# VH-VL binders against L-rhamnose mutarotase (rhaM), part 5

Target 1, 108 residues: L-rhamnose mutarotase (rhaM), of Ligilactobacillus salivarius (q1wre3)
Amino acid sequence: MTVRLGQIMHVNPNYYDEYEKRHSDLPVKFPEMKKALKEAGAHNYSIYLDKKTGTLFAYLEVDDMDKYKAIAEMDACKEWWAYMAPLMDTNPDKSPVTFDLPEVFHLD

## First folded at step 21 (VH-VL)

Design p5 (from k1 with light chain N33S)
Fold by OpenDDE, last read:
Structure p5 (fold): chain C 108 residues (1-108), chain A 122 residues (1-122), chain B 109 residues (1-109)
Amino acid sequence: as target 1 above (108 residues)
Amino acid sequence: QITLKESGPTLVKPTQTLTLTCTFSGFSLSTWGMGVGWLRQPPGKALEWLALIEWDDDKRYSPSLKSRLTISKDTSKNQVVLKMTNIDPVDTATYYCAHRTGYSEGFAFDIWGQGTLVTVSS
Amino acid sequence: QSALTQPASVSGSPGQSITISCTATSSDVGGYSYVSWYQQHPGKAPKLMIFDVSNRPSGISNRFSGSKSGNTASLTISGLQAEDEADYYCSSYAGDDYVFGGGTKLTVL
């Protein structure tokens, strides 16, 4: 079944444009990452930025949560995290600090 | 084994354009994640980063010198070229090219050329 | 990114441990800072000693160690030896810019 995810992250206020650029480059610079996301059935993936606070809101739908969760273990993902780390609030493993949001409403 | 070597003029006149070439071996800029940077060091002073070029032709420049710098690569020749316009005596320094580590390896410059001293004088 | 400040010089006797600090002048605005340390002997190219705050490249003595607390990175050299006398530079990478400290001259007494 398809799972809807809502997430909050934070980006360094000095790198708003760089954050956007690097995501646009993701398919070229990190093709394995894109492939993994597609294989997990990730779709309707969007990230919004509040430039006043540096808050990122991510929404995506995932058809295979097991495959999606497994992405975090991939070398390609760790490379992506390392690449993005200077721009993001990160955990010790350089993954972005992410807050999962509860879904409080849905309309088809 | 990775090696890099800088080449170019050792004496340049003010207002001219400095062109330096880095010739390397042991790796290819066609390989994912590879990068080559240019740095300099005035006599008796600190290191300064100038520019970086990556495998996919992504380029980065020192913010203060960006308007004067152009970096390019010739993958087939294993060469990276740095051009600096409007040279001034203050640009007198030893210029280094260096291999940059991968994305998950801290982005450090792990292998350096021996450097070439460029003197700017009228 | 902000400038990095190092002490101009440090000294120690053989066998001692010394520490070189590297402090960013700006406050932390988020984002991970990749810190590297380089050793440079007179007339030689810099040599990478520490990468990503605390990692040693292959072939680097375990007498060299790196750490970070807040906006200050530190290079510690234990069991000081005569050959350790050199200039040491810290560097920080923020994704689009490399910043270097002013360098520290280490004298072995």
Scores: ipSAE 0.876, ipTM 0.948, lowest interface PAE 0.5, mean pLDDT 96
Fold by OpenDDE, fold request of step 23:
Structure p5 (fold): chain C 108 residues (1-108), chain A 122 residues (1-122), chain B 109 residues (1-109)
Amino acid sequence: as target 1 above (108 residues)
Amino acid sequence: QITLKESGPTLVKPTQTLTLTCTFSGFSLSTWGMGVGWLRQPPGKALEWLALIEWDDDKRYSPSLKSRLTISKDTSKNQVVLKMTNIDPVDTATYYCAHRTGYSEGFAFDIWGQGTLVTVSS
Amino acid sequence: QSALTQPASVSGSPGQSITISCTATSSDVGGYSYVSWYQQHPGKAPKLMIFDVSNRPSGISNRFSGSKSGNTASLTISGLQAEDEADYYCSSYAGDDYVFGGGTKLTVL
């Protein structure tokens, strides 16, 4: 079953360009992350930035939520978090502070 | 056992280009996550970061010195080279190369070379 | 990246505990700052004592500890020993730049 996710995060206003660049580099620098996302069936994954507030809005669709959730336990993901931590609001474990948004409307 | 050693001229004239080489062992810059940095310390003064090169040839420079610095690597020789143009007496310092820890290890410089004193004088 | 301010010097007697502060300017606009501490004896290369705020590398005495509160990181040395006399530098890494403090000279009385 495909699940649609909407998420809010925050990025350091000094690193908007760096944030974009590092995501572009994700497949090359963190191939295991790319692979894991692919295996979880992540698709239509987009992140939007409000440069006025540093607010990130992420939307993605996931075919296998169990695999997706398991990504957080991967060493590769923790390395990615560590890499991105200076750019973002993070939890104590350096994962990005993420607010899951409720889907209040959907139209196929 | 990781070791690093700096080499290059110890006396440089103003306006010249300083070329320093870091030769290391115990790790490879072909290994994911590895990095080598250059730092310096003027006599009796604080440490200053100059540049960093990573396993994938990503390069970072001190913002204030970026225009004067070029860092490169030769993975096959386990060497990292730093070039600094337009040298001035103010650049007199002990120059260090150092191994940078992995991402989950806080990006710190955990192992340093002994350093090489570079004096800039006419 | 913000500058780091350290006290120029601190002193303590053997067996005492001392703390060295490292304060970043309030210009930080967010993001995680990786703080490291280095020990340097005269004529020697710096030695990593603490990484990522509070972690000790292998082989580093548990007398050395690191913490952070707000914009101030702290290095605490307990059970002060004569060999601890050295310069100590804090450093902050924000992904694209390394900033070092001015250093603190620790004297063991």
Scores: ipSAE 0.876, ipTM 0.948, lowest interface PAE 0.5, mean pLDDT 96
Fold by ESMFold2, fold request of step 23:
Structure p5 (fold): chain C 108 residues (1-108), chain A 122 residues (1-122), chain B 109 residues (1-109)
Amino acid sequence: as target 1 above (108 residues)
Amino acid sequence: QITLKESGPTLVKPTQTLTLTCTFSGFSLSTWGMGVGWLRQPPGKALEWLALIEWDDDKRYSPSLKSRLTISKDTSKNQVVLKMTNIDPVDTATYYCAHRTGYSEGFAFDIWGQGTLVTVSS
Amino acid sequence: QSALTQPASVSGSPGQSITISCTATSSDVGGYSYVSWYQQHPGKAPKLMIFDVSNRPSGISNRFSGSKSGNTASLTISGLQAEDEADYYCSSYAGDDYVFGGGTKLTVL
């Protein structure tokens, strides 16, 4: 069943343009990441940037949460995280610091 | 084993364009994750990064020198070329090309050429 | 990204441990910094000693170790040997740019 995800991350304010560029690189440089997201049924995936604060707001829908969570175990994901890490707040494993937000309203 | 070798002129006049070629072996710049960078070291001074090109032709330049630099590759010849315009005596340095490690290996330059000294006349 | 400051020189006697510091000159506003260390003997190309703060490439002695605390990275050389006498450079990849420290001349007394 489709799960709606809301998330907050942070990008270094000096690198907004670079963040956008590197995200556009994902399907080209990291084709296995694109494939894995599609296999998990990730769709309506949008990331919004508040340039006043560097706050990123992500929304996506995922059809298979087990497949989505398994992406974190992929070697390609390790490379993707390492590629993005210079631009973002990161955890020790180079994944972006991410805050999941509870859904408080939905309208079909 | 990965090896890299720099070639080009050793003496250049001010305002000319410097063209340096890196010829390498032991890897292909068409292979995922591969990159080649250019760096320089003025006599008795610190290292300075100039440019990087990756397997997918993605290119990056030192912000302070970006307007003067062009990097390109010829994958079939295992070559990377750096052009630097409007040469000035302060550009006198040993120029190195180097293999860049993958992203999860820390974006490091693990294998370097022996370097070529470029002297800019006064 | 910000400049990296290293001491101009450091010295130690054979068998001692020494530490070379590498400090970013401005506050971290976010983003991970990939720190590497290079050894350079006179007239030779740099050699990668440490990557991503603390990792050793294959073939590098475990006498070399790296760490980072706040905006300062450190290279520690234990059991100092005559062959360790060289210049040492830190580098940082942060954002989309590489920056090198000014270098530290290590003298083995």
Scores: ipSAE 0.729, ipTM 0.910, lowest interface PAE 0.9, mean pLDDT 92
Fold by ESMFold2, last read:
Parts: structure tokens; sequence; C-alpha cells
Structure p5 (fold): chain C 108 residues (1-108), chain A 122 residues (1-122), chain B 109 residues (1-109)
């Protein structure tokens, strides 16, 4: 069943333009990432940036959470994280520091 | 074994365009993740990054020199070319090309050419 | 990104350990940047000694180690040997720009 995810991350305010550029590189430079997201049924994936704070708000829908979680173990994902890491807050493994948000309202 | 070698003029006059060629072996710049950068080092001074080109022809330039630099590649000849316009005596330096490691390997320059000294007349 | 400050020189005797610091004026050395260390002997090209703060490339002696704390990265060389005498440069990659420190001349006494 489809799961709706809301998440917050943080980008360094000096690098907003580079963040947008590198994120647009995902489907082109990292085709295995695009494929893995499609195979997990990830869709309606949007990331919004609050330039006042550097806060990134991500929303996406995922049909297969097991496949989605498995993306973190792919070599391509580790390369993607490393590619984005110089722009944003990351964990020691270079994954983005992410805060999951509970959904408090939904309208079909 | 990755090797790189710089070639080009060793003496140039102010206002000319400097063209440097990096010829390399041991990797293909058409392979995912591969990159070649250019750096320089004025005599007695720190290293300075100039430009980078990647396998997919993505090009990056030092912000302070971007208006003067053009990087390009010829993957069939294993060459990367750097052009720097409007040369000035302050551009006198040893110029290096270097292999850039993959993203998960820290964006480092792991293998360097021997360098070529370019002297700009005063 | 910020400038990187290194001491101009450091010295030690054979067998000792020494540490070379690399300090950014902001948090560039923290979680937003990749820090590397290069060794350069006179007349030679730089050689990568440490990448991503603390990792050694293949073929680099385990006498070389790297770390960071706050805005300062450190290169530590243990068991100093005569061939370690060289210039050492730190670099930081953040955003889409490489910045190098001014270099540290290591003298083995």
Amino acid sequence: as target 1 above (108 residues)
Amino acid sequence: QITLKESGPTLVKPTQTLTLTCTFSGFSLSTWGMGVGWLRQPPGKALEWLALIEWDDDKRYSPSLKSRLTISKDTSKNQVVLKMTNIDPVDTATYYCAHRTGYSEGFAFDIWGQGTLVTVSS
Amino acid sequence: QSALTQPASVSGSPGQSITISCTATSSDVGGYSYVSWYQQHPGKAPKLMIFDVSNRPSGISNRFSGSKSGNTASLTISGLQAEDEADYYCSSYAGDDYVFGGGTKLTVL
C-alpha cells in the first residue's frame, strides 16, 4: 500500500543554487537511482526550499517501502549521498540528516 | 596505472590565451564517475584549483577565474584541454592536471601529472 | 567557502610524532566539506595522503592519520622519517569549490 512521507532536511544557505543543480542531476548522472525510485513506486516526489532558513521539505509517495528502504544499501545511493554531502547537513555515512514528520491532515 | 602529462608553451606574453593539454592513460573519461581537473601553483605559493571536467561533459570552474577559463575533452585521444584568456604575469605558475576521485572517495585529486611551468613575461 | 590556515612550519626528530593543523574561519571543515591532505617534495607534484578527513589511499603508510574537531582538521605523522620532510597542504571541498591551505613545511631534524 502507498505510504505518504513528509521529511525535513537542511541545506547550507551558501549553496542553494548548487543544491538545485545537483539535485536536477539525479536522473541524468545517477540513472540507477532513478530506476530504483521508480521500482519502489516513488512518485509525486517534490522537495521545497525555504530560503529564509535553509529548510528543505520533501513530500513523496511510495508503493513499496521495502524496496524504498533498500535503496540506502545501493552503491549508487552511496555515490549520490556523497555527491550531495558538500551542500547539506549529513550523517557520518553521508546520508542527509532527515526528520520524518507525521501526517496531520490529508484530503483526497 | 593512471598517468597524466601536461603539455603546452612554457613562455607566454601578457594578453595571450594560454592553451594547455593533459594527455592521460590508465582510465577513460567516458567511464561513469571519472574526472580530470586542472590546478596551478605559483612559485612559492599555495595550490589553486582551476577547473574540472567529468565523464558526462559536466564542467566546473573556480569562481574567481570562471570568466577566463574553458575546459574541454577529447575522449578518443585521452586528452583534456584548458584555455585561459588574457594572461597576466601573476598567472606564472606550475600547471598540473590531475585525476579526480569518485564522489564517495572524497572528491580528491589522487594522481597528478608532473606539472609544467608557464612563465608570463613582464 | 572559508580560507584555510596552516602553520608555516613544523619540526620534529626522527621517531617522534607531529601534528599539522588546518583551520577554517567558518564551519567549512565540518560536515559540509571533504578535507584532503597532500604531501609535496621539492620539485615534485603533490601526492594525496588523506582523503575525506581520515581515509588513506592505497599505498600510504599507516603512520599518516587524519582527524577533525570543530573547524580544525589535523594530519598526524607518527614515527617521523627523513623522507617525510616536505610541504603539506590541506584542502577543503564544499559546495563546488576547492580551497587549499597555505602549506606547512615539515622539517625532520
Scores: ipSAE 0.704, ipTM 0.902, lowest interface PAE 1.0, mean pLDDT 91
Fold by ESMFold2, last read:
Structure p5 (fold): chain C 108 residues (1-108), chain A 122 residues (1-122), chain B 109 residues (1-109)
Amino acid sequence: as target 1 above (108 residues)
Amino acid sequence: QITLKESGPTLVKPTQTLTLTCTFSGFSLSTWGMGVGWLRQPPGKALEWLALIEWDDDKRYSPSLKSRLTISKDTSKNQVVLKMTNIDPVDTATYYCAHRTGYSEGFAFDIWGQGTLVTVSS
Amino acid sequence: QSALTQPASVSGSPGQSITISCTATSSDVGGYSYVSWYQQHPGKAPKLMIFDVSNRPSGISNRFSGSKSGNTASLTISGLQAEDEADYYCSSYAGDDYVFGGGTKLTVL
């Protein structure tokens, strides 16, 4: 069934507005990313920002984890990472530094 | 082979609007990921970025000059136009247009025009 | 974005290696990413030598190399030749703007 994911990333505090703008570009500039996320069944995908620290909290639900994980290998994903990289903490391959969070509570 | 060339007036009076045209070949600005930027270099001074336009008409401006700049393109003519309002003598510089590499290619300006010197009378 | 500081000049003898530094003055308040290096001979347009810290465009000699440690990027030119005498500019793209260093005049003795 559907997997719930919680994740933390970090955006440079000088670039909060640009982060939001570029994230809104994803479905328009990167249509293959939008398509891949939909095909993996990604939904209820929200990213919250703590402006005191630059911490991003992501929550999403994924119906097909194999398809979701395969997104990282797409050329379109590498372009997306490069596009976002000037705003945030990234690994050497430009992917965002991401920390998975264990779920500690769930209520239907 | 990518080629760019700047054109426009060489002498401009204060308060006028400067219009510069970049005519390019060897790529299309309708191709995903393509961009054209404008930069300038006052005599004896460092380079300064002015503006960028991308294939999808997304437009970016230097924060310090944003209120004076307008960038536009005509993809069918392979042209990008920069307008700068309220010109004054500090704007005397060589103006360049340049091809911007794709995102995974480092956001770099890899091919430049020869530049055009614009002198603003005092 | 952070201002970039370069030495005003550097010099070296033919065959030697030289290094030009490019230091972001405050990494806390602005990003310092996508560092590129440009060579400019007098009266000519800038030429891209290095992009994204250490990558060479096609046709650029492997005598040119780039690196970055902390808030300082470096351009190294090995086997110095007379033709390398030029101005060198670093640039950074972070957030949504480009910042250039003030330039370094390389003199080949």
Scores: ipSAE 0.698, ipTM 0.901, lowest interface PAE 1.0, mean pLDDT 92

Design p5 (from k1 with light chain N33S)
Fold by OpenDDE, fold request of step 23:
Structure p5 (fold): chain C 108 residues (1-108), chain A 122 residues (1-122), chain B 109 residues (1-109)
Amino acid sequence: as target 1 above (108 residues)
Amino acid sequence: QITLKESGPTLVKPTQTLTLTCTFSGFSLSTWGMGVGWLRQPPGKALEWLALIEWDDDKRYSPSLKSRLTISKDTSKNQVVLKMTNIDPVDTATYYCAHRTGYSEGFAFDIWGQGTLVTVSS
Amino acid sequence: QSALTQPASVSGSPGQSITISCTATSSDVGGYSYVSWYQQHPGKAPKLMIFDVSNRPSGISNRFSGSKSGNTASLTISGLQAEDEADYYCSSYAGDDYVFGGGTKLTVL
């Protein structure tokens, strides 16, 4: 089944444009990430930025949550995290600090 | 195993364009994650980063010098070229090219050329 | 990104431990800063001593260590030796450019 995810992250206010650019480059610079996301059935993946607060809101749908979760273990993902780390609030492993949001409403 | 060597004029006149070439071995800019940077150091002063070029031709420049700098690569020759326009005596420095480590390796410059002193004088 | 400030000079006797600080002048606005340290002897190219705050490249003595607290990164050299006398530069990469400190001259007394 498809799972809808809502996530909050934070980006450095000095790097809003860079954040956008690097995501646009993701398929080219990090093709393994794109592939892994696709294999996990990730779709309708969008990230929104509140430039007033540096808050990122990510929404995506995932068909295979096991495969999606496994992405975090990939070397390619760790490289991506390392690449993005200067732009974001990160955990000790350089993964972005992410807050999962509860879905309180859905309309098909 | 990795080596880099800077080449180009050691004496340049003001207003001219400085062209420096970095010839390297032990790695290829065809390899994912690889990068080569240019840095300089005026005599008796601190290091300054100038530019970086990556494996996918992504280019970065010092914000203060961006308008004067052009970095390019010839992967087949294992060369990176830096051009700096409108040279001034203040640009007198030892110029280094250096290998930049991968993303997960902290983006550091781990191997440097010996540097080439460029003197700008009329 | 913000400028990096280092002490102009530090000194120590053989066998002692010394620390060189590298402080970013701006407030932390988030994001990870990759800090590197370079050693430079007179007339020589810089040598990478520490990368990503606290990691040593292969071949670098374990007498060199790096740390970071707040906006200040530190290079510590233990068991100071005469050969350690050199200039030391900190550097920060924040995704768009590299910033270097002004350098610290280490004298071994």
Scores: ipSAE 0.881, ipTM 0.949, lowest interface PAE 0.5, mean pLDDT 96
Fold by OpenDDE, look of step 22:
Structure p5 (fold): chain C 108 residues (1-108), chain A 122 residues (1-122), chain B 109 residues (1-109)
Amino acid sequence: as target 1 above (108 residues)
Amino acid sequence: QITLKESGPTLVKPTQTLTLTCTFSGFSLSTWGMGVGWLRQPPGKALEWLALIEWDDDKRYSPSLKSRLTISKDTSKNQVVLKMTNIDPVDTATYYCAHRTGYSEGFAFDIWGQGTLVTVSS
Amino acid sequence: QSALTQPASVSGSPGQSITISCTATSSDVGGYSYVSWYQQHPGKAPKLMIFDVSNRPSGISNRFSGSKSGNTASLTISGLQAEDEADYYCSSYAGDDYVFGGGTKLTVL
């Protein structure tokens, strides 16, 4: 069963360009992270940036939520978090502060 | 176990290009997450970061000195080279190369070379 | 370029605890996630004492501790010893740039 996720995060206004750049580096520097996402059936993964507020909106679809949730426990994910941490709001474990949004409308 | 050592000229004339070599052991720049940085310290002054090179040949430079700096690596020789063009007396400093920790270790420079004093004078 | 401000000097007597502050501007909040502290004795290379705000490398005395509140990171040295007399530098990393403080000379009285 495919699950649609909407998430809010925040990026430092000083690092908008760097945030975008580092995501382009994800498959090269963090191939295991990319692989894990694919194995979890993550697709249509997009992140939008409101440069006025530093608000990030992430949308993705996940086929296997169990595998997706398990990604957070992977060393590769923790390394990715560590890599991105200077650019954004993070929890103590360096994971990005993320607000899950309820889906209030969907049209196929 | 990790060691680094700087080598190069100790006296350079203005406008010349300074070439410094860092020879290291105890790690490889073919290993994921590894990095080597160059830093300097003018006599009696603060530390300044110059450049960083990573295992995947990703390079970072000090914004103020970027136009003058080129960092490169030879993994087979365990060497990192820093070139600085248009050298000036203000560039007189002790130059250090240092091992950079991994991502989960705060990106700090945990092991340093002893440094080499480079004097720029006509 | 971001700036980190340290006191020029601090002093303490043996056995005392001292704290060195490292303050960044508000614009440095993001890059201030990774703060490191280095100890440097005269004529010697810097030595990493604290990384990622509050972590000690292996072999570093537990007399050294790091913390951060707001835009100010702090290095605390407890049970001050003569050997602690040195210069101390804070640093911040954001992945694209390293910034160092001006250094603090610690004198043990």
Scores: ipSAE 0.766, ipTM 0.926, lowest interface PAE 0.8, mean pLDDT 95
Fold by ESMFold2, fold request of step 23:
Structure p5 (fold): chain C 108 residues (1-108), chain A 122 residues (1-122), chain B 109 residues (1-109)
Amino acid sequence: as target 1 above (108 residues)
Amino acid sequence: QITLKESGPTLVKPTQTLTLTCTFSGFSLSTWGMGVGWLRQPPGKALEWLALIEWDDDKRYSPSLKSRLTISKDTSKNQVVLKMTNIDPVDTATYYCAHRTGYSEGFAFDIWGQGTLVTVSS
Amino acid sequence: QSALTQPASVSGSPGQSITISCTATSSDVGGYSYVSWYQQHPGKAPKLMIFDVSNRPSGISNRFSGSKSGNTASLTISGLQAEDEADYYCSSYAGDDYVFGGGTKLTVL
């Protein structure tokens, strides 16, 4: 079943424009990432930026969570993380520090 | 075996535009993750990064020199060209082109050309 | 991205270990910092010795090791040999540009 995901990440305030630029690079530089997201049924994927705090709010819907989670093991994902790492808070493996948020309300 | 070689004028006059060509072999600049950068080293001074071009034609410039620099590539000829406008004696340096590693390999410059000394008169 | 400070020179005797530091003068450029180390002998192009803080390219002796703590990266050379005498530069890719340190002249006594 489709799962709705809410997530928080943090971008360095000096690099808001660069974050947007590099994220727009994803289909060009990392086409395997776009393909993998589509295969997991990821859709309605939006990332919002609060420029007062550098907080990124991600929302997406995923049809196949196992395929979505498996993306983290792809070489293309490791390259994507490495590409984005200079702009944001990252874990030792270069993945973005991410906080999953529980859904507290939904209206059809 | 990756090799790079710089070519261009060795003596230039102030106000001219410097054009340097990097000719390389052992990789294609259409291959994912490949990049070529330009750097320089004034005599007796530290290295300085100038510009980078990637396989997908994404281009980056040193912020302090961006208004004077243009980088371009001809993938079919294995060439990268750097142009620097309004040359001044402070631009006297050895100029290097170098291969840039992929992102998960640290954005490093792993193979360098031999360098070419460019002297700016006056 | 902030400037990188290296000591101007360092020396050691054959067989000893030395460490060259590379300190960002400020950390106002957040995010991950890719640190590399280059060796340059007189009249030669730089050679990559360490990438992404601690990784050695193929063919680089395990006498060369890298680390980072806070805003300071370090290159350690163990078992010093005469051929190690050279200039050493750190570099950082952070945010969207490259910065190089001023260089350190290593003298093997």
Scores: ipSAE 0.714, ipTM 0.906, lowest interface PAE 1.0, mean pLDDT 92
Fold by ESMFold2, last read:
Structure p5 (fold): chain C 108 residues (1-108), chain A 122 residues (1-122), chain B 109 residues (1-109)
Amino acid sequence: as target 1 above (108 residues)
Amino acid sequence: QITLKESGPTLVKPTQTLTLTCTFSGFSLSTWGMGVGWLRQPPGKALEWLALIEWDDDKRYSPSLKSRLTISKDTSKNQVVLKMTNIDPVDTATYYCAHRTGYSEGFAFDIWGQGTLVTVSS
Amino acid sequence: QSALTQPASVSGSPGQSITISCTATSSDVGGYSYVSWYQQHPGKAPKLMIFDVSNRPSGISNRFSGSKSGNTASLTISGLQAEDEADYYCSSYAGDDYVFGGGTKLTVL
């Protein structure tokens, strides 16, 4: 039931500190986002930054992928995307450009 | 209907601290997504952004003026206060406060006060 | 973020279309830029005409339109009228601050 997700995004190198600050704002400014992630069973959610390139590497585990995917339709998510958009590569709807990575190794 | 009005001294001396108050109605700065910014315009010159305060007390300052500016709010009085230290004649300008739109509404300043001219004596 | 350059002045006759440019002086290395346009009549506060590049607030005439290509945003006023004579400022919110262009004085001939 639990799905492991690996993702790549890109942050503008001029805004690494601002990216960290705004991401720390998520549970405070966007409590509906935190709640929706919890309800989807998102856990072990980590984002790593390669400061040489601005590449972000996200890993998370999700218990309910339908609920996770539904987050994109929430007004709160659209506000979150708009809030983050000035710092990173975005699609026309202001969602972050995201590349899903296939898992090639797992060890329990 | 959102309205904002600037108040404070119209004549100040160099080195003093300028304190400006924005009094507003038609929204609460405790409401999610609301923000108030301060901007200025020297006579005959372009607009310049100074500072922004949000509903959750998050604060932003113009990088060139950050060391001289302090923004604060009193949500119970619907007021935002800007303080600018070490005033100089170059700071003579009309000062505006303005409502900042929500994030998905483009971070724009959609409603402005009438402005208050602050003259710094030479 | 980089400075915004606007022409100092532009003019047109009633009924014509005019375009005011707003060009970032250097390319941003990433991130979305929220561009807005403001109209200011003499002695008055600025008025928001366009937000997020091309959107009009309620009550703004559809004669005003905005666009962006590369580093240049544009405000186009069609069917020019006498009351359009004013100063026009672009602004950009990118990263974590706001920058304004120097302004363009529109004269209706």
Scores: ipSAE 0.716, ipTM 0.904, lowest interface PAE 0.9, mean pLDDT 92
Fold by OpenDDE, last read:
Formats: sequence, structure tokens, C-alpha cells
Structure p5 (fold): chain C 108 residues (1-108), chain A 122 residues (1-122), chain B 109 residues (1-109)
Amino acid sequence: as target 1 above (108 residues)
Amino acid sequence: QITLKESGPTLVKPTQTLTLTCTFSGFSLSTWGMGVGWLRQPPGKALEWLALIEWDDDKRYSPSLKSRLTISKDTSKNQVVLKMTNIDPVDTATYYCAHRTGYSEGFAFDIWGQGTLVTVSS
Amino acid sequence: QSALTQPASVSGSPGQSITISCTATSSDVGGYSYVSWYQQHPGKAPKLMIFDVSNRPSGISNRFSGSKSGNTASLTISGLQAEDEADYYCSSYAGDDYVFGGGTKLTVL
């Protein structure tokens, strides 16, 4: 079953461009992350930035939520978090502070 | 196991370009996550970061000196080269190259070369 | 990246515990700040003592510890020994720039 996810994160206002750049580099610098996301069936993955507030809105669809959730346990993911940590609000484990949003509407 | 050593001129004239080479062993810049940085320390003063080059040729420079710095690597020789243009007496310092820890290890410089004193004088 | 301020000097007697502070001068704008501490004896290269705020590299004495609260990182040296007399520098990596403190001269009395 495909699950749609909406997430809110926050990026350091000093690193808007860097944030975008590093995501574009993700497939090259962190191929294991890309692979893991693909294996989890992540698709239609987009992140939007409100430059006025530093708020990130992420939307993605995931075919296998178990595999998706397991990504957080991967060393590659922890490396990615560490890499991105200076750019974002993070938890103590350097994972980005993420607020999952409830889906209140959907139209095919 | 990891060692780094700086080499290059120890005396440079103003306006010239300083070229320093870091030769290292115990790791390869072909290895994912590896990085080598250059730092300097004027006599009796604090440390200053200059530049960093990573395994994938990603390069970073100090904002204040970016326009004067060029960092490059030769993976086959295990060397990193730093070029600094328009040298001035104020650039007199001990220059260090150092291995940078992995991403999950906080990006610190964990192993340093012994440093090479570069004096800028006319 | 914000500048880092350290005390110019600290002193302690053998066996005592001392703390060196490292304070960022700018307000927090978000993002994780990687803090490292380096020890430097005269005429020697810096030596990494603490990385990522509170971690010790292999071979570093457990007398050295690091912590952070707000915009201030701290290096604590317990059981002070004569060999600890050196300059200590804090450093911060915030994504694109490395900033170093002005250094602290530790004197063991």
C-alpha cells in the first residue's frame, strides 16, 4: 500500500542554497540513501522551502513503509544526517526535526 | 597509521603564489567520506582554517581567503595541493594539512602534519 | 559563522579540574554546530582532543571531556597534570566554514 507523507522541517536561513545543492548531490554522495529510498518505493518526493520562515515542506509517496522506516537505522542515513545537520534543526541524534502532518484531503 | 606531511617553499616574496603540497599515507582520497584540509597559524596567534577538499573533489574555502585559494588533489599520489595567490607578509604562518574525520565523526581534523613555516618577506 | 570566544588563560594546580569555555558570539540561527577541541604544545602541531562536542578520539585520556550548553562549549580537564600545560583551541564547523577560538593558555601551577 502506497502511503502519502507530508512533513515539516526547518532549515538554517544561512543555508538555503546549500540545502538545495546537497540534495541534488545526494545520489552521488550518498548512493546508499538513494538506493534505500528506491527500495522503499519512495516516489514523487518533493521538498518545498518557504524562504521567509525557513520552513521546509516535504511530500513523498512510499510503497513500503517498513523499508522506509528502516532507512533511519542505516549507517548511510546517519551519515546523511550528520552531513545535513549544520543546515537544519536537528534532534540529539542529528536527525532532522520533522513534524509529520496529517493528510486532511486528497484528490486523485 | 595515517600520516601527513607538508612541503613547499619556506620563503616567499610578496605578491607571489604560494604552493604547498600535502603528502599523506594511511588513507586514500578515493575513499568515500575522506577529506584533507589546510590550516595555518601565524606565530603566536590562533589557528585558521583555509580550505578543505573531499574524496569527490568537493572543495571548500574560508570566506575571507576564498578568492586567493585553490585546493586540488592527486589521488594517485596521495597528495593535496594548496595554492595561495598574492602573498603578503601577513600570510607568514605555519601551514598545516590535516586529515578530516568522517561526517558522523564531526568533521574534525584528527591527524595533522607537523606543519611547515612559511615566511613572507621581500 | 559566528566567532568563538575563549578566555585568554586559565590556570590550575596538579590534580585540580579546570574548564575552558568557548562561546559563539552570534545568536543561534539553527543548525547543528560541530565543536572540536585541540591541544597544542609549543612548537607542535595541534592535537585533536574532543570532536563533536563530547567525543574523545582513541588514545585521548578520559581526563578530557567536552560539553555544550546553548552557545557555549566547554572543555574540562580533570586531574590536571603538568603535561596538560598547553594552548587549547575550540573550533566549530557549521556547514561551510571552520571557525577557531582565540585559544586559551593553560598553566599548571
Scores: ipSAE 0.881, ipTM 0.949, lowest interface PAE 0.5, mean pLDDT 96

